VH-VL binders against TRIO and F-actin-binding protein (TRIOBP). Designs and how they scored, part 8

Target 1, 110 residues: TRIO and F-actin-binding protein (TRIOBP), of Homo sapiens (Human) (q9h2d6r1778to1887)
Amino acid sequence: LNFKKGWMSILDEPGEPPSPSLTTTSTSQWKKHWFVLTDSSLKYYRDSTAEEADELDGEIDLRSCTDVTEYAVQRNYGFQIHTKDAVYTLSAMTSGIRRNWIEALRKTVR
Below, E stands for the ipSAE of ESMFold2; O stands for the ipSAE of OpenDDE; V2 stands for 0.75 times the mean of E and O plus 0.25 times the DockQ between their complexes.

## First folded at step 9 (VH-VL)

Design u4 (from c6 with heavy chain I102E T105Y; framework fv_daxdilimab; at its last look DockQ between E and O 0.07; V2 from the best seeds 0.00; counts 0 for: pae E 10.1 > 2, placed apart)
Fold by OpenDDE, look of step 9:
Order: C-alpha cells, then sequence, then structure tokens
Structure u4 (fold): chain C 110 residues (1-110), chain A 123 residues (1-123), chain B 110 residues (1-110)
C-alpha cells in the first residue's frame, strides 16, 4: 500500500474552531502518533507496530472535512483539520512536512 | 516486542576498522531510524549519528565525519556501523537505538536500545 | 556540538523530590522541544524516561516529569525510591540536525 504515513503530534480533545494562538496550554497536551492517510480518513496509532496490529488510537473522518489550514502553535509547525463535527489540531516536525501533509489532506477533501 | 540484537564484543588494534551490527525485530524496520551512541568506560553517552531505515539518509557527528559509516540492510532488518582508523579513545560500549523517523527525518529520542557492543582498541 | 550541562550529582532521601537540570543553548534545548531524558543503571543500556520535554513513554512511572524554561530543561523525580539511583542523561536535537547529550548526572538515594 502507498499511503502517506509519518509522525506527527495531535492536540488532545478536539473541539470547536478556536481563534489562532501562538500558545498552547502545555506540552503534555500534545500526543505523538504515527499517522496513516487513507482515501477517506486519517488514522493514527501509537507507532507502526500498532498499525500492523490494527490497534487504532484514533481516526479523523476526512469525508466530513471542510478545510485544512495552517495554525500557529508553540509546538513546531501546526495545522488544523476542520470537520463538520470537530476541529483537530496537529503539529509536524518541520514546515516542509506540514506542507506535505496539508497538501495530501486537501486532496482528499471533497 | 521490539528488540535490537547487537553483534558481539570486538578487540581491535589501532588503525583497524570495526563493523558492529544491530538486528532489529518486533517492528516495521523501515518505519524508523537507528542511532548509534557510544560510551567510553566511566564516561557519558556520546551520539555518533543516525540513519533512516526508510531511505538510508544519514547524519554523523562532526567529530566522526569521514571515519564512520552507517548502513542498513532492509532485507534483514539490520543496521551496521563501521568505524575506521580506530584509536585507543574509541574504546567504548557501542549502542544502537531505535529512533522515530518520517522518511528521512529522525526524531531524536530513542525508545529501544540494544544491549551494547564493547569495542576495545589496544596495541 | 558541545555537551549539554548537567550537575555531576544530585542526591535525596526516599520520598523526596529532586530535580536535574540540563542547560544548553538556543541552538538546542532552547530552540526545540526535543529534549529527552535517559536513565542508566550500571552495566545496563540507557532507558528512555522522558521525550519531547515532558512526554512519558508507556511504562514509565508518573514520578518522572520533565519541563523546560529558556535554555534549561529539567527532570523531576518525585517520591524518590531506591531503584531511582542511576545516571541520568539529557539529550536535545540541535540546529545542525544532530543530537547532543548532557554530561550525565549521578542520582544517589540516601
Amino acid sequence: as target 1 above (110 residues)
Amino acid sequence: QVQLQQSGAEVKKPGASVKVSCKASGYTFTSYGISWVRQAPGQGLEWMGWISAYNGNTNYAQKLQGRVTMTIDTSTSTAYMELRSLRSDDTAVYYCARGHTEYGYVTYYFDYWGRGTLVTVSS
Amino acid sequence: QSALTQPASVSGSPGQSITISCTGTSSDVGGYNYVSWYQQHPGKAPKLMIYEVSERPSGVSNRFSGSKSGNTASLTISGLQAEDEADYYCSSYTSSSTLVFGGGTKVTVL
């Protein structure tokens, strides 16, 4: 399979769209996960071993995605996935990685 | 479970080369990287470099540039570290450690370590 | 890249809380949230205790916590136990895409 995969962090407790902020509550609120982009969802696991074991930690339904935007965070390079149900805040290690993820995600948005 | 099995202890003379192996198991080898860290007797940890098991990208400590080569064999899930032109102050326990990567970028924390390989350099 | 600065030794009585500092520069500790801490018992390989400043791997006691302010990261061990006696090393990602370790701190439980 040729899915886009990689390490990113996700902010716990997705919620309603917040105002852009350069600050986050705490580093402890970020959780590092192994992300797997499929044709309809963004799945994330503890690591690639968990992926192989199908031990899913979470999943973002991209079929309900309305937008993907850069989002300023203290933790590296942030962006948000906006869905009809919630807004998910993620962070990539580099700006280039963030760009690639945002591009990939936007291709799945209908 | 994740395991990094390192090759056995080595005794080398100054000027020689040593190649330490690190066989990985219990995880998808190509989804991570491998770092090498050494520790001289009674001393602290010294980072030597990392290699991505996805694309083979490497980054070595500056002090070891030209003298160290890290490689991977994805078919056997094994990482190798070769250190050339050995000298007495290369005597150390050499550790391989699993590092998180994203297709060439290594996350610089190591969650699993080999048991270490003692390399002794003496005339 | 020069080693990060740690105190040579820190001691405490059982049940006490101790803190180990790790001081770097804006090119490592101060520049990134990629500080890790490792515990090493004599004759053993290092064990990851904290990553990304304050994240704990699964299986690591919540008695261990990490923080960072400026160019100084800190590892706090609460409720000190005999088994905590070990060497502790900090590490950080650097602007050169390398890793640097601290000199190590010997923790003694009195």
Scores: ipSAE 0.027, ipTM 0.718, lowest interface PAE 4.7, mean pLDDT 90
Fold by ESMFold2, look of step 9:
Structure u4 (fold): chain C 110 residues (1-110), chain A 123 residues (1-123), chain B 110 residues (1-110)
Amino acid sequence: as target 1 above (110 residues)
Amino acid sequence: QVQLQQSGAEVKKPGASVKVSCKASGYTFTSYGISWVRQAPGQGLEWMGWISAYNGNTNYAQKLQGRVTMTIDTSTSTAYMELRSLRSDDTAVYYCARGHTEYGYVTYYFDYWGRGTLVTVSS
Amino acid sequence: QSALTQPASVSGSPGQSITISCTGTSSDVGGYNYVSWYQQHPGKAPKLMIYEVSERPSGVSNRFSGSKSGNTASLTISGLQAEDEADYYCSSYTSSSTLVFGGGTKVTVL
């Protein structure tokens, strides 16, 4: 089994990179979560205790993952997971953590 | 070249405290954690706890909770471990080790180790 | 706190392969891919040999490999050499956000 677990931040709302909206009041915020990689999804929880209790905060379906790439963010080390339905933006505290996650996630891309 | 330089050996009486230092060099200190691991003579490794050099957060082994304090000084790139109310079964080599931390919350492997500091607790 | 179970000793002849087991629970080895292995020669500090179950740090011989099945992690040393004679410890992240070590395995090269 290809399990990887660790803390990262994710932008609150996933989405495709759309054309700029003329009027929007939405604000994206980084939310810290405990991420758990399985062979078919990236699940995230408020912490490892929530993982133990199976209390998900969210889930990224990796079965439709098409690409995992570095992505510039204001601080920390950002990357994106591209799926057929949405684009998810995450950040890691160090470049080594980002590299490890990208490497692990790319094993799910086909 | 990552290095962790620990303070010298100590001899203590039961009931005293000891404070071991661990000076880091060769890397960005605030991007990692420091874990403390001890090894009693002829025994295995025992994890004591960790501290994030990013934000000072700590997590201690349950059996040491209340007796151990781990601190950092980012201006000198130095971590400290203080163990209070020493008992003879605290006699051990105390290692500091650099932990790969994620967002300052989890340290899950230790890629560089100090040489260890022998602390002897005897009457 | 849960200790990880390792055999007290394992021996082999030069050139053989040996395997060291590390058995935990679903709350540590079975639940997370944060298993590491450390080699310790007498009088020296431990050295990281394997992290994240199967990853080998730069400078560690490819004769060392790691794997996991269920609640048991394994370290395999192929092409056994005299300098491999040492104590070996596994460690795992736990669901309580702590680490535990195994009791250690003395490897003897006959």
Scores: ipSAE 0.006, ipTM 0.603, lowest interface PAE 10.1, mean pLDDT 84
ESMFold2 (binder alone), look of step 9: mean pLDDT 92; pTM 0.943

Design u5 (from c6 with heavy chain T105W V106T; framework fv_daxdilimab; at its last look DockQ between E and O 0.48; V2 from the best seeds 0.00; counts 0 for: pae E 10.6 > 2)
Fold by OpenDDE, look of step 9:
Structure u5 (fold): chain C 110 residues (1-110), chain A 123 residues (1-123), chain B 110 residues (1-110)
Amino acid sequence: as target 1 above (110 residues)
Amino acid sequence: QVQLQQSGAEVKKPGASVKVSCKASGYTFTSYGISWVRQAPGQGLEWMGWISAYNGNTNYAQKLQGRVTMTIDTSTSTAYMELRSLRSDDTAVYYCARGHTIYGWTTYYFDYWGRGTLVTVSS
Amino acid sequence: QSALTQPASVSGSPGQSITISCTGTSSDVGGYNYVSWYQQHPGKAPKLMIYEVSERPSGVSNRFSGSKSGNTASLTISGLQAEDEADYYCSSYTSSSTLVFGGGTKVTVL
């Protein structure tokens, strides 16, 4: 089973669902993490070594994911994961990377 | 294929209002937004605003705040742009364009455009 | 928001490469990777040529490419052809959650 993995950034403060703002976010609060997409969750670590050591920094339960949307952010390419509990704002370094992640994540939306 | 069919040309007096329609087809209307862009004769493009067909959220250019209203009719896949208190400098071709937004929160570009609606404001 | 700055005109011979600049501020072009380029022939609606700085829609010739450095985005047209003669407009997302267009550039094929 091959999981999608890669570097992205996440804002430390998840937003309140389900009404995200149209306002873009700055990069000042971004935290770079190594993300691992599983069948039911999006896990993120400090790096790949931390993944191997199972040192989890955070996890988004995708079983409660309701939507994945593009979201304007500064400098990078942003998107949001909407769950029943919160809205998570992430960003990728390239448009292509973001596209791939959004596509992958949307497959988990129920 | 994606198509945006706009209403016909309008001639208005100063102080009047105009409402231009834009009927969308060839895609899931509620998955995108509609932006309105106008172009005065011989001039450049001017962004007027955007409306989400997903949730009805709008964002208007500051210049037009209070004078423009964008609406959608999901049942007919039609977007409307009303501009009030018309002035001579509102004379322009008005375009509707599909805003490539996902679920109606953000738009970065317009991938499909209507053919434009000429609105002439003259005494 | 004030219009982005484009040169009024750019010209080139068939087969040449030309570049159109689009200069904004840190609140638009410099702050976001959401720059688009549109081609407009006389009497026609604009056509999307580039989005998100360098992404090319399907059906658009690979002769068109986009880039950005600092507060300036650029559209490059390689292998210039007669059909490329048109007006070109850049646009950018802004920190005010609005969109702004450039003043437009007339491209002439000599």
Scores: ipSAE 0.451, ipTM 0.861, lowest interface PAE 1.1, mean pLDDT 91
Fold by ESMFold2, look of step 9:
Structure u5 (fold): chain C 110 residues (1-110), chain A 123 residues (1-123), chain B 110 residues (1-110)
Amino acid sequence: as target 1 above (110 residues)
Amino acid sequence: QVQLQQSGAEVKKPGASVKVSCKASGYTFTSYGISWVRQAPGQGLEWMGWISAYNGNTNYAQKLQGRVTMTIDTSTSTAYMELRSLRSDDTAVYYCARGHTIYGWTTYYFDYWGRGTLVTVSS
Amino acid sequence: QSALTQPASVSGSPGQSITISCTGTSSDVGGYNYVSWYQQHPGKAPKLMIYEVSERPSGVSNRFSGSKSGNTASLTISGLQAEDEADYYCSSYTSSSTLVFGGGTKVTVL
């Protein structure tokens, strides 16, 4: 299994599946987090120090993930993680970072 | 391997309609969308619209609103584009193309294209 | 909706670098990092060369590169070769959730 870490942003209000949120006038805010991929979940923290202290900001259970796909967002490179319970919208600073995360997530979800 | 197979060339009279098919294979059809792009002889590419294979949502180019209908049949992995009230300036090669991003729209790039379907409108 | 502006033609000699411009507005090229470039040889379907401003799909030569500044995207072909002679189209995502193409640029290799 792949283990991967890095900075990304996540929209702080997950949508209900399969109804993701996207708007040009959205009041949802992007929040930057330190993301850590494990063999069954994507955890995120305020920074790497919070990771060392196990102070989670949130966790996405990948065992219930049904899809990981690119998603159009403004000014960044967005993708969504669809789970049984919620849709999470993330963005990466570059397309290469997004591609690498989607590949890693898809391998983990398999 | 991803393939998009389009129906054959059509010759139509002004005022008629045409329906072009695009059969997809080699990927999960419902995870993507299909965009339609046309190209008049000697001219550039014109985006016509998009349909999500996941939920059937459509978005059409404003110029074509009211004259175009895009549909899907998930049981055959086939997308269709119908253009009504044909005019001579609708003469073009009509392409289908697979787009990434299936849940809201397909429109930000097209990684696989059909070979095109020539539609000639002539009286 | 408005077309993106490209020069009608650009020419160069083998081995040279050429650049094709694609100018839009803040509602498309300037507002989103979803600019793509397509190559089309006569009688053939378009081929994706660049997506998301600067990303190359697998199998596209690193002689092709993309960039953006303000409302203008650019495709650069370095080491120009005879097989690069084709029409090139840019496209951009728009704020109305549509797609727009440029008018196309004929590249001629002298």
Scores: ipSAE 0.006, ipTM 0.618, lowest interface PAE 10.6, mean pLDDT 85
ESMFold2 (binder alone), look of step 9: mean pLDDT 92; pTM 0.945

Design v1 (framework fv_fezakinumab; at its last look DockQ between E and O 0.04; V2 from the best seeds 0.00; counts 0 for: pae E 9.6 > 2, grease 19.4 > 18.9, placed apart)
Fold by ESMFold2, look of step 9:
Structure v1 (fold): chain C 110 residues (1-110), chain A 119 residues (1-119), chain B 111 residues (1-111)
Amino acid sequence: as target 1 above (110 residues)
Amino acid sequence: QVQLVQSGAEVKKPGASVKVSCKASGYTFTGYYMHWVRQAPGQGLEWVGWINPYSGYTFYAQKFRGRVTMTRDTSISTAYMELSRLRSDDTAVYYCARERYGDYVFDYWGRGTLVTVSS
Amino acid sequence: QAVLTQPPSVSGAPGQRVTISCTGSSSNIGAGYYVHWYQQLPGTAPKLLIYGNSNRPSGVPDRFSGSKSGTSASLAITGLQAEDEADYYCQSYDRSLSGSVFGGGTQLTVL
């Protein structure tokens, strides 16, 4: 019930929080993954078979999540998960999918 | 049944433009990216770019930027590709292809539109 | 020029096995991106044959199989039949081009 699963894409190099000393990188690549929301993390896998085998591609620790915001991207409907250590940029195929994911993720903000 | 119906063959002179259409049926048009792929006579497949039919956002291969425009009309489930400042090496069959969800897999293709550019 | 390299032609007798190679680079297949395969009969559009390296869509016979290793992929066709005579294309994503890339195509002739 409180889980959410689905296909989304993520930038393979997470951004940093804003800083006066940082500059915007010029290249980033989207990777499609199967995302699984738990109560403390957003895990992602190559597909649902890899999820069943616990073959993790990556994990976003939501315990330090401070904000989830819409974000314009080149493809799909983008949003960002802000944590204390990094900013993760994801995208969904439709505005409705994005809205549903943002709503679910915002329940984890502390 | 998923179906992509493309407009008919075109003959153009160098410097002109062409607009090819691709009418989708049998699925939710705005739920799937549409790609354009071309094939010159006797040659292989060359990717042109994609459009998100929901938002209208586009991305073009570098070779075509500045000459290609992809649009759509969601009221008639139709995607368009316009190529301007045509050259003889733009002679090709132009295909529309539906991307399966987000994975660059082209699961359904139109039959192609031959565009011939000659003096 | 095609980004992925395929042999321009292969041939085999009925009942034999053939393979079609697809060689990429560290910016596409070597970066871990999936390889897909399409069959194109003369005068027709390409048709999806294999996706995600090795998955067959419904209606594709099990004598077609795909695999990937390192920077290369391979399509294998066993029990060759006359109707297999077609052009075959591999496809992947390329991170340096930020888009889809195809092989140059392989003409399969059944002798």
Scores: ipSAE 0.006, ipTM 0.619, lowest interface PAE 9.6, mean pLDDT 85
Fold by OpenDDE, look of step 9:
Structure v1 (fold): chain C 110 residues (1-110), chain A 119 residues (1-119), chain B 111 residues (1-111)
Amino acid sequence: as target 1 above (110 residues)
Amino acid sequence: QVQLVQSGAEVKKPGASVKVSCKASGYTFTGYYMHWVRQAPGQGLEWVGWINPYSGYTFYAQKFRGRVTMTRDTSISTAYMELSRLRSDDTAVYYCARERYGDYVFDYWGRGTLVTVSS
Amino acid sequence: QAVLTQPPSVSGAPGQRVTISCTGSSSNIGAGYYVHWYQQLPGTAPKLLIYGNSNRPSGVPDRFSGSKSGTSASLAITGLQAEDEADYYCQSYDRSLSGSVFGGGTQLTVL
């Protein structure tokens, strides 16, 4: 199978949209990962070697994906994967890469 | 104290461009996203987009993409919003507003800049 | 036209309690995005009134309170005062539009 792969970043904590803070000292927790899109999930690894070794860092179940949308983020070009369980915030290095990922992911939306 | 000082009122013809400035003070300019929100006379608020003054990255509302350009000059802590191909329905008070962080909370606002588009 | 729906106007006498509703959808308030409220006095810029559904910034009296349930939010003002006469706007984020959205605004008149 020829899955879509590539580098992106993901916010450390998936879940609800950001909670308000009483201070202005919030810090984005972005982590760069090697992403692999399958027909049912978006897997991410430390790198391609980790992928080959099946050392999974995380996985987003796309079977429950309800939407994929652009999203304003601090770094680069962000978008969100909306699932029944959580919202995942990702970031691509370029708008073109973001567009390609969003398009690919939307094909998995049920 | 945080202050956002905007440029003066503008009168433009349809098809022209307008560039509004917003000078920030009282805080680290590059540490906070700057948003632009407009309000047509007697109407509600409409979000235009944001700029990250640190990186220069921008994110525009779909409605304004291709027509709006947000920039900044960090040396003078000033954000700019340029709107091109002006139409009569672009007549509005344009506000710059500082976002607290990450949650689209606009904690400080400029006093607004009236842009009038008339033939 | 606004993505979030507010009543155009509400009114109350001094000392009374008034509420302003903000009705959204599954793509904004219902999606879990927080709701913020702004007060706009006549001829002035909006001012942050409530953030994160129910939090008050410093300087905002406890007469103002916010709540959220389902796809809707509400701003409550108790002990209504003449100085509360203003326009009030709810704000959230809409994932379908990929941007911040506002309610149409509510004009509060103190009788």
Scores: ipSAE 0.012, ipTM 0.695, lowest interface PAE 8.5, mean pLDDT 90
ESMFold2 (binder alone), look of step 9: mean pLDDT 95; pTM 0.959

Design v2 (framework fv_fezakinumab; at its last look DockQ between E and O 0.03; V2 from the best seeds 0.00; counts 0 for: pae E 13.2 > 2, grease 18.91 > 18.9, placed apart)
Fold by ESMFold2, look of step 9:
Structure v2 (fold): chain C 110 residues (1-110), chain A 119 residues (1-119), chain B 111 residues (1-111)
Amino acid sequence: as target 1 above (110 residues)
Amino acid sequence: QVQLVQSGAEVKKPGASVKVSCKASGYTFTGYYMHWVRQAPGQGLEWVGWINPYSGYTFYAQKFRGRVTMTRDTSISTAYMELSRLRSDDTAVYYCARESYGDYYFDYWGRGTLVTVSS
Amino acid sequence: QAVLTQPPSVSGAPGQRVTISCTGSSSNIGAGYDVHWYQQLPGTAPKLLIYGNSKRPSGVPDRFSGSKSGTSASLAITGLQAEDEADYYCQSYDRSLSGYVFGGGTQLTVL
């Protein structure tokens, strides 16, 4: 099974920035969540205990995912998940964590 | 340096409203949740709620829903808390506090605004 | 009342060790949420002392330490000094309230 869990930060919905870019100034808000990858979605929770209680903060439908790419952010290792409806911007604490998440997410793209 | 500068003390009668301000400097105002916490004289800390300064979204503790409104003006990096239908037990120091980036603790606090409710 | 339980007061002589407990429930500390600590000197705002159960911000001496176990947390102060006389608050998050919660506060007296 393609299950993966871990802490990352995401630009909070609906507080996402209008259009991320290498040269844009940041006026966005990041919030840390506990992310859980399934074969069809990336779910996120306030923490692992919220996951146990099935209390979602949000969900990204990966069935509509078209691309997962590295993306420059201020202090962490950012990447984007592109779907037909939205672009989600996430950041990982280390480059290794980012690499592992991108690899896992790309395996679920169809 | 991060600073949170709050408005001055207020004296109000029961049934009135009060609006407290918190001006932020030394950081990107829209990048961090702002919280309000109150402390009645001789009592402990009580969480009131938060605002996301980027989106304007708010979340209030159940006790205050229907009486509290949190707003912000991003052009002057200022957060506001308004409490209506005041009663004597709303007498407290009201603090603004910044939530840390990506974590859930308060790393900087304003000096507080004393609100006194008396007839 | 306060969601997290702290003793109302503790005391110690200069140079000694004191501890302050913070007891929660299965919906907060027992659910795995971190505990943070604040020091409030008389007439001042609270100031962050410990975060993430045991981490010290820059400028906080290592004689302040924190720990968490089960549904409880503890703040320890060693080498007690007169300037440590203050109120101390623990803070966490509560899943059932969907909110931030504080202990009732502990008044530390240096004898």
Scores: ipSAE 0.006, ipTM 0.590, lowest interface PAE 13.2, mean pLDDT 86
Fold by OpenDDE, look of step 9:
Formats: sequence, structure tokens, C-alpha cells
Structure v2 (fold): chain C 110 residues (1-110), chain A 119 residues (1-119), chain B 111 residues (1-111)
Amino acid sequence: as target 1 above (110 residues)
Amino acid sequence: QVQLVQSGAEVKKPGASVKVSCKASGYTFTGYYMHWVRQAPGQGLEWVGWINPYSGYTFYAQKFRGRVTMTRDTSISTAYMELSRLRSDDTAVYYCARESYGDYYFDYWGRGTLVTVSS
Amino acid sequence: QAVLTQPPSVSGAPGQRVTISCTGSSSNIGAGYDVHWYQQLPGTAPKLLIYGNSKRPSGVPDRFSGSKSGTSASLAITGLQAEDEADYYCQSYDRSLSGYVFGGGTQLTVL
């Protein structure tokens, strides 16, 4: 299997919940995860060891992905994955990494 | 008017799984956290976990981690709670409840779904 | 078992005043998190009764009042009526558990 993998952060707040909003940008927290892009989903884990153990922290169903766009965030380089069910906000450490992920994800858009 | 309509009663064997649904209406589904709270017969309320319908992110009480999965379908404003490896002490009425915009309280509740686990 | 402690039962005659205590700790009520109260009539789902320590939702009569001090909270019911017979639960948030917590519930009997 030749999946794209790497570290990124996803915007959300585990534990103590932030106030919900349509943008989820005001009180949410960034969580670093190990991301694995498959043909139909973007999975993320605590780390690569967790991946090997199949200890999934979350999954984004890319079968319903409609768009992937850059998104300005306070830290690093953000982008959003738009699906029929939700919008996910992620960030990469460099603009180059962000570009690579966006390109990879856009290939899954139908 | 806010309404939370839950699926019907379930009867399961130990070791099985159950999936309860909660359809929301009368408000923006993705704008509020959805919680699940259960109540065993004759006992008190027990918080199970929450889901952010916008992002799909979840957080579960320690007791249920590894056995509970919360999901949502925003297209039909429906939240789901699945509990696996059921045992007799999972017998309870399961409620979905909306959290009032991050204020840490539940302003609207479903009518509950009775899940009975028995051999 | 419950993180917040309530008396199992209280009782009063019609017209009387009753109070239900809710005792927490430094990780929840004492940490500054608000206390909320729910009324559960027999065979029904819980209903929000008091939020934000002392605020009443629309439709809740002013006979119901809430207060908070230190690590404890209290629900007071004046002019007790027969329809007040129910279970009452306090609820808050616990930062050590990163979770929502309930009291054990109090059964109110109207004599």
C-alpha cells in the first residue's frame, strides 16, 4: 500500500467542549495527529505506532468530499475538507506540506 | 420548536451491539453539541459522551471508551450512538440531549430509548 | 458513585418550602463551573429546571430557585405542590474528568 502519511493538526477540542459555532474557530483547540490518506478516507491516529495497532482516533469519509480549500489559521498553514456531513479544519507545518496534502485530497473529490 | 426524536426500544443479547438514533429538528443541527445520557432502571443519570455534529469530533466518558461510537448524518440532522459488547448492566434508557451552546447544560432532551440486555 | 452528592430523598407538605443540596468538589463546582438542575417526572425524560446556578427557563415557575456557594449548590422549592413530586438532579462539569457530571438524584415526595 502506498498511502500518503504525515503529521498534521486538526482543529477541535477534546474533553472540555468549546462553544459550538458554524465555523468552529473561536474556542476550538488544535490536536496533532498522524494522518493516513487512503482511497476513500483520511484516517488519523495518535502516532504511527497507533496506526500499526489500528487504534483509530478519527476518520474523514472522503467519498462525500466536495471541496478542499486553503484556510487562514493562527498557527501554521490551514486548509479545510468539505464533506456532505461536515467541514474539517486542518493545518500543516509548512505551506509546501499543505499544498501536497490539498493536492492529494483533491484527487479523491468526485 | 426544538425536537429530538429517538428510535424505538431495543432488546439485545449480551455481547451484541445496539445503535440508537436521534433526529433533531427545529434548530441548526450542526450548531450544538449532542450528548448521550443513560439511566438504568431505578437509578440516576449517567453521562456517556458528546459529539460535535459540525466536525464529527467525539468525546466519551472514560467508562465507555472502546465500546461506544457516536456518529451523525448532517443531511438528515440525525445523531447515532452505538454501544458494543453489551452486558446486562447496559440495560437503561438512553437519552440524546442538546447542549445549550457551550454552556455545559442540556436544554432539550429526547424521550429516551429503552435498551434491554438479557440472555 | 455520583460525583455530585445529593440526598436520596426529601419530603414536604403542600405549601411548604423544601431544599435539595448538591455537594461537589474543587474540580467541579469549586472550580467555577455552573450548576444546573433537572426535574424528572415519573416515566418521563429529564427537563431543564435551573441553569447557570439560578436562572429559570421559560415556563418554570418562580417557586423554583437555585443558588451556588463554594463547592455546593442548592435547589429551593417554595409553595410545594403535588405536581412537584419528581426526581431532581444537579449537574455540572468536572475538569479532572473532562466530563459532565450528575448528582445521584433526589426523590421529592409531596405528603
Scores: ipSAE 0.008, ipTM 0.663, lowest interface PAE 9.2, mean pLDDT 90
ESMFold2 (binder alone), look of step 9: mean pLDDT 95; pTM 0.963

